# Designs tried in a protein design chat: VH-VL binders against p40099. Part 6

Target 1, 211 residues: p40099
Amino acid sequence: MATKQLLRRQIKRVINALDYDIIAAESHTISQAVRSLIASANSRRVACYMSMDKGEVTTGEIIKNLFQDGQEVFLPRCTHTSESKHFKLREDHHPHLIFHRMSSLKMVRDLKPQGPYQLKEPEPHIEESDILDVVLVPGVAFDIKTGARMGHGAGYYDDFFQRYKILHEGQKPLLVGLCLMEQVASPIPLEKHDYSMDCIVCGDGSIHWFQ

## First folded at step 1 (VH-VL)

Design r1 (framework fv_regdanvimab)
Fold by ESMFold2-Fast, scan of step 1:
Structure r1 (fold): chain C 211 residues (1-211), chain A 124 residues (1-124), chain B 110 residues (1-110)
Amino acid sequence: as target 1 above (211 residues)
Amino acid sequence: QITLKESGPTLVKPTQTLTLTCSFSGFSLSTSGVGVGWIRQPPGKALEWLALIYWDDDKYHTTSLKTRLTISKDTSKNQVVLTMTNMDPVDTATYYCARDEYDFWSGYYGMDVWGQGTTVTVSS
Amino acid sequence: ELVLTQPPSVSAAPGQKVTISCSGSSSNIGNNYVSWYQQLPGTAPKLLIYDNNKRPSGIPDRFSGSKSGTSATLGITGLQTGDEADYYCGTWDSSLSAVVFGGGTELTVL
């Protein structure tokens, strides 16, 4: 019964031990592929996670490219239904994610550490997202054969996708997982509430489409 | 600011069950990535890792002793409890609890703060 | 049995430099961060190095760490009598799903 948690722990330790030069090289390759993908999809409103310094695909270059290419950029803030005006998917209060509009690269660079993970996150008063064309999705591991994603365990992104779909009459943004080669795993165990990616972009530049 | 302290019996008879409590302050086991582990050290010997519990109740035990060990937490009381069954004189050691911190978000830092240790003697 | 191998002892004079090695495998040191701990006589261990080569607040720059492949090294420069202690490497072992420690190295400053 420990299968999913055990896999998550083992992969997190591998990822955290990766040399930054490997992460930087793969992140650059991913950034080029993502730029091309967004352009070909004619996407305007793009949500992107704020990356940590190490241990995952870094998104600084992606965010810079989004502003350079004239996209509208949205960054996540981790919160809780007990502190948020948004509706609950369950009777009990639970974690959830809100995306906020960033007006400039400087605004992004000036963000302060906030929230449960003390990541650079938007302030609560900043304009919240409505329609999104693309969400660039972080994860601990991705299955490039199925599109399955293993998140960090808190369920922030899966909750967001479910709430978004309800609020937008069954429509959702294009879900693009960003994946270091070291984060590829198969099979990934899925729970009923887990969302699979529409597309996974990997550190070797490969792009894997699903459905 | 961050402190951990071990408590429990200092003398245990062979075949009895040992129960040790780690009481801590300055952090919470509701925080993602945070765990508390137990390590022991027999007199004059090396450190031996025993068990670890994380914020999400995920538990790990050393293979050689796992049938004898249980670890549990009470997040509201800031306590972690280790239970070890069927004590033997070779289990005589100083027992430490320590904060372990890892997660993709927080990073892995090892066991960054240790309690002072409690000495447990197993004798008839 | 010990999964990580350290020399049992090392000695040097005050002001000298010593290095302490820690050898493992791909499932531990090769794929995970290495920490180092100092245990002064009669005291609990104290974290000296984390994330292979980083020092916690309050640890002097005389202490350094490095990792290459499946081995890690602790370096101590400008040795002082107060550095006499047992030193342990530690890491996660992915195959065992467990924390593993080296056997410890006794540093004597004569």
Scores: ipSAE 0.000, ipTM 0.451, lowest interface PAE 13.6, mean pLDDT 84

Design r2 (framework fv_regdanvimab)
Fold by ESMFold2-Fast, scan of step 1:
Structure r2 (fold): chain C 211 residues (1-211), chain A 124 residues (1-124), chain B 110 residues (1-110)
Amino acid sequence: as target 1 above (211 residues)
Amino acid sequence: QITLKESGPTLVKPTQTLTLTCSFSGFSLSTSGVGVGWIRQPPGKALEWLALIYWDDDKYHTTSLKTRLTISKDTSKNQVVLTMTNMDPVDTATYYCAHSEDYGDYYYYGMDVWGQGTTVTVSS
Amino acid sequence: ELVLTQPPSVSAAPGQKVTISCSGSSSNIGNNYVSWYQQLPGTAPKLLIYDNNKRPSGIPDRFSGSKSGTSATLGITGLQTGDEADYYCGTWDSSLSAVVFGGGTELTVL
């Protein structure tokens, strides 16, 4: 809540000040670890976020690798239940996330900024995801001791995971947090509706698994 | 850090429309959970909340003034505008804008940073 | 009409403790977080307490908050002359879909 908001703002300041070279080096290391992880899990349907220019693990190399290795790739679109007409998890209309299938790397490269955050996102008419094997999850901070994640404050990913479980009879994909070394924090306060990661991949190449 | 400043006319005649602008820095109204609210205070009276707009353009207005109030934002200019129609002498007050940030849409935790306020007098 | 009730005034001497109450209903204080604001003469309000009992950075620990049922309390210990101000409670009212404030309490430090 407000303690969470204060911590989120403080960490974002630190992360947004990181040099691009640091982000690029750690993102490359993470991309190699993620590629191996997905291959060893025999995962076919992978959801990945479209990375911002600063403040998080960049995903361009991961997305390229997914297509090269023959995985089916899904990217997120931020929307609102009043716009999408998807079911509400709360009394009032609220923001939520939909993943859309990307058929090629060219389709990804051609994405335009759109939606409330002007992120490079799929168009709303594109095929929505069904079953996902893995979701690569962004965040502001991750606890590598507990699997806890602090998101960007809107609850998009936590909402998506809850919605996914409802639609898939309690099943969920493997949740893999992608974490720059500078995003490691402990302890991270958790709220009732927060989802912890099954696995966190860090900028030093380490992989942390949780029950 | 976060700063907000109100601007607009200091004198308004009865029946006219008031337009106030809140200009801010140190945050973006594209950030999830962020909102900007308007609060007024007549001389010697209590605080009265007027309206709130969130990052996703979701809007709330006090029930008693809802038909007179419009709130809008221009995220690229870092501005929030409040419009109030059919001004009356009882609307004479200091008008404040303030930053609000919640976790999700259901947990309002308060207005943590306020502008200095702008005084609006309604008289003929 | 106010939906949150505060005493209109409270007074105490320097160094003493004072408490200011805020009474509401289930639609506001009973089911939502309470914030407290300090307004020094001629200035904008300042957030003192949020989420019932938490302090923003820069607010000294002599300010505290609590909530029980449909009532909230602001506590100030070690009173200083600089604490002379109006104090307001505020919360979300679920039935009104609106922010509501109390009527305010004038604190005089004698």
Scores: ipSAE 0.000, ipTM 0.415, lowest interface PAE 19.8, mean pLDDT 84

Design r3 (framework fv_regdanvimab)
Fold by ESMFold2-Fast, scan of step 1:
Structure r3 (fold): chain C 211 residues (1-211), chain A 125 residues (1-125), chain B 110 residues (1-110)
Amino acid sequence: as target 1 above (211 residues)
Amino acid sequence: QITLKESGPTLVKPTQTLTLTCSFSGFSLSTSGVGVGWIRQPPGKALEWLALIYWDDDKYHTTSLKTRLTISKDTSKNQVVLTMTNMDPVDTATYYCARIEDLWFGESYYGMDVWGQGTTVTVSS
Amino acid sequence: ELVLTQPPSVSAAPGQKVTISCSGSSSNIGNNYVSWYQQLPGTAPKLLIYDNNKRPSGIPDRFSGSKSGTSATLGITGLQTGDEADYYCGTWDSSLSAVVFGGGTELTVL
């Protein structure tokens, strides 16, 4: 039998065993494709993740390119509704993301580890995002046939997308999944609150649209 | 092949300003994520980082010498220039320039992968 | 001020192994990647290790790096007389917005 948990474990095993040079090469290819995509979409306000895990597309080159090309850059901070004072989407779900504006590459470099996991995240007092044009989305696995995404299981990104949609009267940013070739999986089981990607960019440079 | 070479005066009098030029080939400071830094080493002492400049003109200086240091680049000439004011005999050192490429920006590290040969600057009357 | 601490010297015989430590804080080694440099007498420093544990092309596998918490270690196995050099750790310090180097370790092959 294959469950979502089993699939997540299997993919993590594969990607954790990847030579860093493979991750670097695919991340570079993805960075070039993403740069072209953002330019073509005339996107100004881009949320990106800070790549701290070894088993995902690295985003350093993307962040450098965003600043070089004059986009406004936003990075995520993991929080709880008790800290943020934001409303709860569901009775028992408190973890959520807030994106914060980064004013310079230097500001990103100087981020300090925060929270229980000591991840490099923006400080809580920094300007929170409002409208976003594009969100570059991490994941454990992506289905290039359907746009389905499997996250790490905490639901941070799915919560953020639903929260964003409520706050912006049904509007949402373009959701772009970043996918190593080794993270491609099909089928990915979807649950009621899971968000699919509008677009997935893969380590071979291919771009898959679902909108 | 990537090369860097330091040039400037080898003898400087106390209170004068030192100007050093780093000339390089095999890479460009128009490339995102690339920078050039300056490091010095007094005779028999440790390496001391002085300053760096990135492709986007983002500049960093060591706190203890910040008021004395200026770093600038000429991307079209493949040159980075360091100036240091009010030279003192204690500033006698070998001065190096080195390429900095944050290949993994998300990892927040600035390694110096290719160094010039160094130029020795003696400060004496 | 020196923010990264290394032993001033280490020594061992040919064929043995040595480790060189580099101790810092959360603002430098704790949240940033560490590099190591070898400086042979009379020469410019050469990058030995980057990203905590990776070797540039041409660096033998007997050189290795590791990091735990706020400390980093350079390991050298199969020690050779040609390894006599000064070794420096280096990293970014987020609080200083500066590159910082350790004080250096002189390796003597007895």
Scores: ipSAE 0.006, ipTM 0.572, lowest interface PAE 9.2, mean pLDDT 86

Design r4 (framework fv_regdanvimab)
Fold by ESMFold2-Fast, scan of step 1:
Structure r4 (fold): chain C 211 residues (1-211), chain A 124 residues (1-124), chain B 110 residues (1-110)
Amino acid sequence: as target 1 above (211 residues)
Amino acid sequence: QITLKESGPTLVKPTQTLTLTCSFSGFSLSTSGVGVGWIRQPPGKALEWLALIDWDDDKYHTTSLKTRLTISKDTSKNQVVLTMTNMDPVDTATYYCARTYYDSSGYEYGMDVWGQGTTVTVSS
Amino acid sequence: ELVLTQPPSVSAAPGQKVTISCSGSSSNIGNNYVSWYQQLPGTAPKLLIYDNNKRPSGIPDRFSGSKSGTSATLGITGLQTGDEADYYCGTWDSSLSAVVFGGGTELTVL
């Protein structure tokens, strides 16, 4: 636990010190690779995240490309079981993600900062996702040798993947991690409830596939 | 490389309808995230945004003038047309068209290239 | 009625620094990116700053932007006589579904 916490802190410090132009350049490269990946997978229903200005791959270009290519776009909202009416996975585990359908790029632009991370998030009344083909996954660090992902510690994405699997009879979407070169780390310790990525796309344009 | 140019009548009588055309080159209004807006500026006054049309034919209008404004595009001609009904002397202004963007990789409705403007005088 | 508030005028001597403020609310500046425009006498406005603090190609680094909460600021260092112009802030207003501009600030280089 201490080792995982120390690694998380070290990587966050490096990433938060990156110039915006480095993040922008790598995000553009990732956007091109992701666009090709989604096209080749013939994926229609794509969940993406609303990126922060700092510390992660930015997703504005990806979202624009998804709409331009006719994909159905879904964005996350952080919530709790007491508000969402969704079931609890564990007795004392309440935080989870719900993905909501975005009908246009303008709908995305008009989202207000809210929730725990003060990211632009969909309103709760917007259509919730059912089946997803692909989820583009953020993280603090990724292991390109194993597919392991280290999140921010709240467990929102791992919770969502487990809920999705239960609701869809063991099926899951393709999990694609988006990774700045500065977010590559190995080894990343995995805990019982952590989900590994099926695929990681890195800031140099490389794509790494896992079993 | 990217240019926009406004055209239309320079003199309009009260109660008439104004029609202005924005002709552009160097970009296409079929490109996702791109739009063309209209802004006006009365002599010695501030900029006032009027309307915007984008690549997917979504239209936005300033609330105060919405009932008087119509915006349309002809993508094959690279033109955007603004129509304003029931002109009044207070509508005397320089009218600009400008290109805009809609996401975090662009200008989020910032206007990056402007036409030179066309002056419209409303008087009898 | 103006949704974004700017001072009507600002002045300084050549070589000095000026700042121009733009104040709004959560539905505009607080939730959206801010752009700044320079309008020289008798000309169309020119984009000076976009995405709060970025410069288009050709804009010198003595022009800078920043945003904090519901307010934005344009900074100009090394002031030159060629900077005499009206300056406008602009942003999207989510409540109005419209672009809004400030009232403009006239910069005079004394």
Scores: ipSAE 0.000, ipTM 0.529, lowest interface PAE 11.7, mean pLDDT 85

Design r5 (framework fv_regdanvimab)
Fold by ESMFold2-Fast, scan of step 1:
Structure r5 (fold): chain C 211 residues (1-211), chain A 122 residues (1-122), chain B 110 residues (1-110)
Amino acid sequence: as target 1 above (211 residues)
Amino acid sequence: QITLKESGPTLVKPTQTLTLTCSFSGFSLSTSGVGVGWIRQPPGKALEWLALIYWDDDKYHTTSLKTRLTISKDTSKNQVVLTMTNMDPVDTATYYCAHREDWLSYYGMDVWGQGTTVTVSS
Amino acid sequence: ELVLTQPPSVSAAPGQKVTISCSGSSSNIGNNYVSWYQQLPGTAPKLLIYDNNKRPSGIPDRFSGSKSGTSATLGITGLQTGDEADYYCGTWDSSLSAVVFGGGTELTVL
């Protein structure tokens, strides 16, 4: 039986061996499907992520399309409750995610490496998100039968979804997982506070909806 | 099939304003993600980026020359114009325009014009 | 002006392999994609490598690119006399909001 940690390691090994041309082709297909999905959902406020060079769906085309189509774009910053002064979800201070408003592609290009992971992230003083219509969610693996998602193990996105739900009286944005074909896995072991996706968009263009 | 060609004066006197035009074919500056940049190269020296304009009229200029540089586009004519004020002999260089497409991420300057040489001399 | 550092010159014999380095910082190479350009004498620069390691159509597989941390490398195998040129790295610098180029490397095939 694969534990979550063992499965994560196995999938990362597969993904790290993927040719960039495969990632680029699947990311383009996903970008087209996401654009149609956002238009269909009449979504205005969309949270995305800054994609890394390594083994995940790239989001440059998605972000460009969001600005082109007039959506409001939000990107994540990793922080800690001791620094942000945001409320704690457990007794001790802990890491968490904040989304910030991006006003233009220029602003996105000018993002500086910062935070605990030295990723290109928004500055702390930039407008924080309130209501979001859609969150485009990265992951290591996704289960297209259940909507289950496996992240990198830091829990940033699951924390954000729980925090959002508390602040908005049980309501949440549409959670859309972005999934390379090579990231499909079933079953994915779930922990108590893991969030499942409402929708998963895969590298073959297929879209999987969950109740 | 993308081509760009620089045009403008080959000789400029100190204190005058230089105006260079980049005429292109094979793409449109109305296409999302597309940009055109200007790069110069003084004789025997390295490439120096000057300015960049994108399809949405977003503009970037090198900090050292920002107050002297203006970049504009005429999408209907397939042209980008660079203007540089108060020319000095140190501005003598070959000036290039180049196409940029960065929809995936940072594609780079993938197609360059042949360059036009500008000499600043009294 | 000296945001990206390249060796001023490199040399090797025909048929050998050469590497050209490009060193920057987290605001440029560390977090952005790197391109490489070949400039033959008297000509405009030509794109050799984009997105760190991709080749445009028509560029032979003798040319390769890689990136590690804040440094990038252009590799040329099976050197030919026609490879004698100046080579430039280039990227975006997010702190400057600017395109930046290296100082260039002159390749001599001995």
Scores: ipSAE 0.006, ipTM 0.549, lowest interface PAE 9.6, mean pLDDT 86

Design r6 (framework fv_regdanvimab)
Fold by ESMFold2-Fast, scan of step 1:
Formats: sequence, C-alpha cells, structure tokens
Structure r6 (fold): chain C 211 residues (1-211), chain A 126 residues (1-126), chain B 110 residues (1-110)
Amino acid sequence: as target 1 above (211 residues)
Amino acid sequence: QITLKESGPTLVKPTQTLTLTCSFSGFSLSTSGVGVGWIRQPPGKALEWLALIDWDDDKYHTTSLKTRLTISKDTSKNQVVLTMTNMDPVDTATYYCARIPEYDYVWGSYEGMDVWGQGTTVTVSS
Amino acid sequence: ELVLTQPPSVSAAPGQKVTISCSGSSSNIGNNYVSWYQQLPGTAPKLLIYDNNKRPSGIPDRFSGSKSGTSATLGITGLQTGDEADYYCGTWDSSLSAVVFGGGTELTVL
C-alpha cells in the first residue's frame, strides 16, 4: 500500500496542476452548499481557514457569506505551546492551533502573512475562541465513504480537535471537510490520533454525512 | 448605472472648514465589502488619497491630515460627507469621490476604485 | 513622502510599446493587489487594471498589468494618440492602513 506521504505527494501533484478556473468553480459550489448547511444547522460560531490559491478549496466567499449572515467568525493562528502557555499533549513543547475571533471583513482583509505557512493569521492578542459550533476543515484528501481526512502532515487540526475535546468535557464542534472533486481518495490510511469528519462537502455540491 | 457626484463650495477662505458631499446611485453602502473614498489632486500634481468609509462604518484617514479630516455616511440618502478643518491655500485641489467595490478578503485586497465622480474644484484664497 | 515610485514621464511613437513601472515595498505592492488608472487631460481618473492584471469591461487588451515581488508594471502595446495621459498605480498599504498612489507617469505620444 502507499504510505500517507506517498499518497499525499500524488494528490498534491494533481491538485497543483489544476486550472484556477476549476478550483474557483468548485469553491463557489462548495460555498453555496456550506452556506445552506450552516443555516440549516442554526450554527452561530464558525471557525474557517484562510485559503491561498494553492490547490485547496478557497474560502473567501465562505467568509464573506458568514459575515453577511450574522455568524461569529473565527480564523486560525499557528503557535507553539512554549509561547501560548496552553497545555502540552506530549512530553516536549510543540506547535498547535488557536482560533481567534474576527469582528469584520475588514479585520480579515488587514491580516498579515505570518507563521510557518505564510498564511494571513490573526494577531496573538485577539480574542481566542471558546465554544465553536462548526469547524470548516482543510485537507489534502478526503474519503467520502468513511469521513477520513488526510492533512498536510503537521497534525495541527488533529491536535486542535483533541485539545477542544479535553477542554469541553468530551464535546466537539461539527467537523466539516471541504473537498475538491480531485481530492477524493479511498481508502485513506488512518493513524491513531487522526480525526474523521462529521460531514464532507465536495466540489460537485454533494454533502456526505457520517454522524 | 453607477454614478457618483461631488458637491460643496468652490471657494473657501483660509482657516475655514470645507464640507463636501458625495451623492451616489446604483449601489448601497449597506452592501458588505463596499466603500467610498475621497481623493484630491492639486493643480499639476499627483493623486492623494484622503479618507474612506465602508459598509460597516469603518473609517480611514491619511496620517498627515487625520486631525483635520472627518468622514461620515448617510446610508438612507446614499451620501458620504467629508469635512476638512483649517483650510490653507495649499489645500487648493480638485476633490473626487470614488467607489471601492467588494473586497477580496482572502488576499487582503480590493478591486481598486472602479467608478469616480467628475470632481469638484475647491480654491482656497483670501 | 511618496510610497510608490513611478518614472515621471515616458514617450514613444504611435504603434510602439511602452512599459510603466511602479515600485513599492512588502507592506503595499508585495502583500496587496495593484490597480492602474488612466487620467486624460481635464478628466477624472479611469480604472484600467485591477487585481494586478485584470481589465474592466471596455478596456482594450493592448493594456496589460503584471506584478513581481514589490514591483508592478503597466504595459501598453500599439500606442495611439488617444493614450496620451497620466497613469497612476495604486494599492493598499497594510502598515499605514491607507490607500497609496504612485506619483504618476506622463505618457507623451510623439
């Protein structure tokens, strides 16, 4: 079988070669489906990722829609337990995600590229998230039969979900994977600490539920 | 059709306050991501941005003039008002208002100023 | 002082090609999209290019834009007498929280 790393490289090659128009069209379809999903779930506190034009579902339209619909919007920042003073999930200090509240579209626009992936990220002093209703989750590949997700390899999102579960007495937000059609893969090899999605929204508008 | 038009006095005395109104049609400042900016141009010189206001009432002013500038909107009238205190002959310029369409927030950018008013010339003299 | 630097003037004959540069820093051009404006004598500026390289409806394809690092370029091919105008670059400056314009370039068609 292909290792996670080999499968990740194969899918990234396909995705990085996609025309921008394909990514834009699928991202628009996903944005419409996500908007309907969030409305139907009566979700108010939504965490979303900041996308770059780099072979993943783009989230600019989703973020605009969240503000238009009156949702509370949270964006991620990569940090380290030695800096954040958040508890360690392993013996040594390690990287992790914190979500921060965005008060307006303008605040999102003014974010500066920083962190290990040069993504636009909130400043450390901005209000950290407490309870979240929904997390929109990026990934390299998703299995629409099982809900399995393959991330970029650093484990930031899986770490965040484990922390959230510990801090909220076993409860977790609805985990919604956003998936270009070209990111669908089955089977995806899972490791012990990997989190599966509750729901995956695909570039053809289909929605796949697992809970 | 989207249109913007500047109005206000064409002659101002030194030390007086200038008030300019931008009246627009074809769009609303209640639309998320939209803004209106003010730009001036002294005779024979470059464009200088002064201020902007957006749909959420967020306001920005150029640092060199921020103590003199006030920008406000009246969404029901489709108007944006710029006020500049303590006018000086050096403030003689053509003043423009312009629309800033929906921002592309993913990349921290906007589409530029896509529709401009015709401009109003303000002369500051004794 | 001016944050974005443009040459003060350029000139060429009808049918030729010109490029106009706009140089900034990481807080403006390096991190944000660039727009270009054309100002014919006695008129308001008109948007020529937005998002670095996109044309509004009605702008001919002989006008083009590009961006590399902290610099942007406006290209005009097949120069016509009617292109004689002042050209300005513009962008957002994240450190100033302000819109900034270049000093303008006067294009003379000889």
Scores: ipSAE 0.000, ipTM 0.482, lowest interface PAE 13.5, mean pLDDT 85

Design r7 (framework fv_regdanvimab)
Fold by ESMFold2-Fast, scan of step 1:
Structure r7 (fold): chain C 211 residues (1-211), chain A 125 residues (1-125), chain B 110 residues (1-110)
Amino acid sequence: as target 1 above (211 residues)
Amino acid sequence: QITLKESGPTLVKPTQTLTLTCSFSGFSLSTSGVGVGWIRQPPGKALEWLALIYWDDDKYHTTSLKTRLTISKDTSKNQVVLTMTNMDPVDTATYYCARLGETIFGVEDYYMDVWGQGTTVTVSS
Amino acid sequence: ELVLTQPPSVSAAPGQKVTISCSGSSSNIGNNYVSWYQQLPGTAPKLLIYDNNKRPSGIPDRFSGSKSGTSATLGITGLQTGDEADYYCGTWDSSLSAVVFGGGTELTVL
């Protein structure tokens, strides 16, 4: 059994036991900090995830704030490289994340469950992202001392970041991890394919910056 | 689109080992966040969760039967196998496999979103 | 024994409303999401509600869920004869590291 698998299992048990009120309170605090961060960075093109309301920072308030502040909002769709016709990083690699432009809050609210995970996702024909200033990144656990992130193991976000860098001459967006206090873990082991965050925003409102 | 089907013997003798296979289509256990569980229901009684397995081979078993239960997967065949040793007449039940609800953006949600039809196993001499 | 308590039976006339309760503790309902399942006679269970109050596609809005503290409730309005079934609540129990189900409630529409 891998160390990473065991840690993921342990953290998931902790966050599964969290009360909705705690998740809501920390998510609100994070939403306020994220709003200030984006404004300070003069960021216009922001990718955000569609949150489930269990065991992670909820993003409904963040998405509403992005539209209110005039940001361009992008949401993810999980797919295979064959569907997008994008290049594969290796022959057996199928996790592929595409961000799509959302034109309004109504468009976001009208999204239907789709894809392998039945998540509310944009339709494939919607405008795909090009340049992104900021990506708000979900995870199972984050290390606030190193910027390390542990995802669910599929590598959708890590694939997206690597592909983005190749297509944009080594440039990447600001990667901002959103972290409930109960998701803080140290150390988190890193593998070659893993991307560390540039910044982690935690449920107590603290913001941690990395190289 | 999503379908699961249980298969295995319908009659077993006391002390024998039961092996049940869940064959599914419309999803893959190579996909991150996906899991399959086993639930049983004795005639006229409540649902009892037995075990589950995730795409990354993470496994959970009910404490009362842990020493008798083994769950495994064959990702290439779209199958999950449950093995239960030392069968007893009280193990007579309908056995279901089901897909677990889960998302890569969040923590596992331990609900069963699509169920197989069930297979009835009778334990008698 | 069961860690989630449901009434063994409920009954009402067609067109009426019923509620089915599911009571647990902080290690299960208090800190985790609740799901509800409908089992028609001779059939496999079917998911009615997940995440406390969400319906899968194809489930009519006559079915609703709610949660307060360590208890959850399934509401059914506009009762129809086709709603006669056993209803089960389910959740994760953090102390047991296990999925737990209630004892089931038989709904009779008379």
Scores: ipSAE 0.000, ipTM 0.455, lowest interface PAE 15.2, mean pLDDT 83

Design r8 (framework fv_regdanvimab)
Fold by ESMFold2-Fast, scan of step 1:
Structure r8 (fold): chain C 211 residues (1-211), chain A 123 residues (1-123), chain B 110 residues (1-110)
Amino acid sequence: as target 1 above (211 residues)
Amino acid sequence: QITLKESGPTLVKPTQTLTLTCSFSGFSLSTSGVGVGWIRQPPGKALEWLALIYWDDDKYHTTSLKTRLTISKDTSKNQVVLTMTNMDPVDTATYYCARETTVTYYDYGMDVWGQGTTVTVSS
Amino acid sequence: ELVLTQPPSVSAAPGQKVTISCSGSSSNIGNNYVSWYQQLPGTAPKLLIYDNNKRPSGIPDRFSGSKSGTSATLGITGLQTGDEADYYCGTWDSSLSAVVFGGGTELTVL
């Protein structure tokens, strides 16, 4: 939709111009809230994204806290459905997300930029995730009134959540959106296949839960 | 605005331990994504990275000198300390501290450097 | 040993363009972001380029960076006498778990 593209463009302009100090301060606040959330949920297997240089909540502190607290840590790799052993949800849908087990903080540090977006990603031969308790989800914008999430448009995370739900008999991990205050938007236009968050953690430390 | 300054002895005898302090202002090591590292440069030679400490107390050391190097921080004093044991004349160099910022697990560069302090190792 | 190879010197006249190469391997440049530093005589290094091709605030657009495979390049256009300096590339080396620097390139503006 045109309105979704316009909203994405407007928000990306704002977040890409954010001063590092603002991103760092909000990311620290979110890291503390996420740590408490994971502890209270007694979660063991946590998937977390590798944050980009700018425009989103940074996850370095979260990843360090996960290892420190004894969680099993999983990081994403972006691939293509034609290269994957996993089934396709739709004929023309090619983006595919796979999570891989990280055994140590050093292993995370030594990851190499690769894949279509040149993000630090696990190597393909690393152990793939099975069951996940929590997925920490990136996005361009989040609606704290509805749980709606707007991604970058490729559909990697929405595809992963739907495939996961099918493979695990309707079960899915807790979906936790990480949201800078500058990424809050309402309403977010939704497409048929978009996935909403179970909760959103914001840069002011607030946690918003949804049905 | 953001400044770092190295301090410590300028003359060290062989076998002694060198202790250098980096004092900084305009930022804090309590801020996520921030680190402070040490780099040295022998006269007329290339830059050599020594060690790095991040806001979360995560530490890295060059492999060749790891057993000789200790890096620590005092966040309340805005200081990072480097200790190097068993000094040798080949360790004669200008020693720099520098700030590193990262919003991911990338090393995207040391953006502000101290002026450097020259350490000479001689009998 | 130096892990990253740079030419020891380059020279050009004022107003001309120069490029400085930095060659490594898959464990460093091939897998990681490259930074470039300028060191004027008698001064501390200054960050010119980070994340392969990005400029910090205050660095003029005459300075540019690029990376292809296991090599990186620093480009300087419109050379000025004030650009005479040593230039260093730097990156993370995954096999060494350490930051590595090139040997440095001395730029002379004739």
Scores: ipSAE 0.000, ipTM 0.470, lowest interface PAE 15.4, mean pLDDT 84

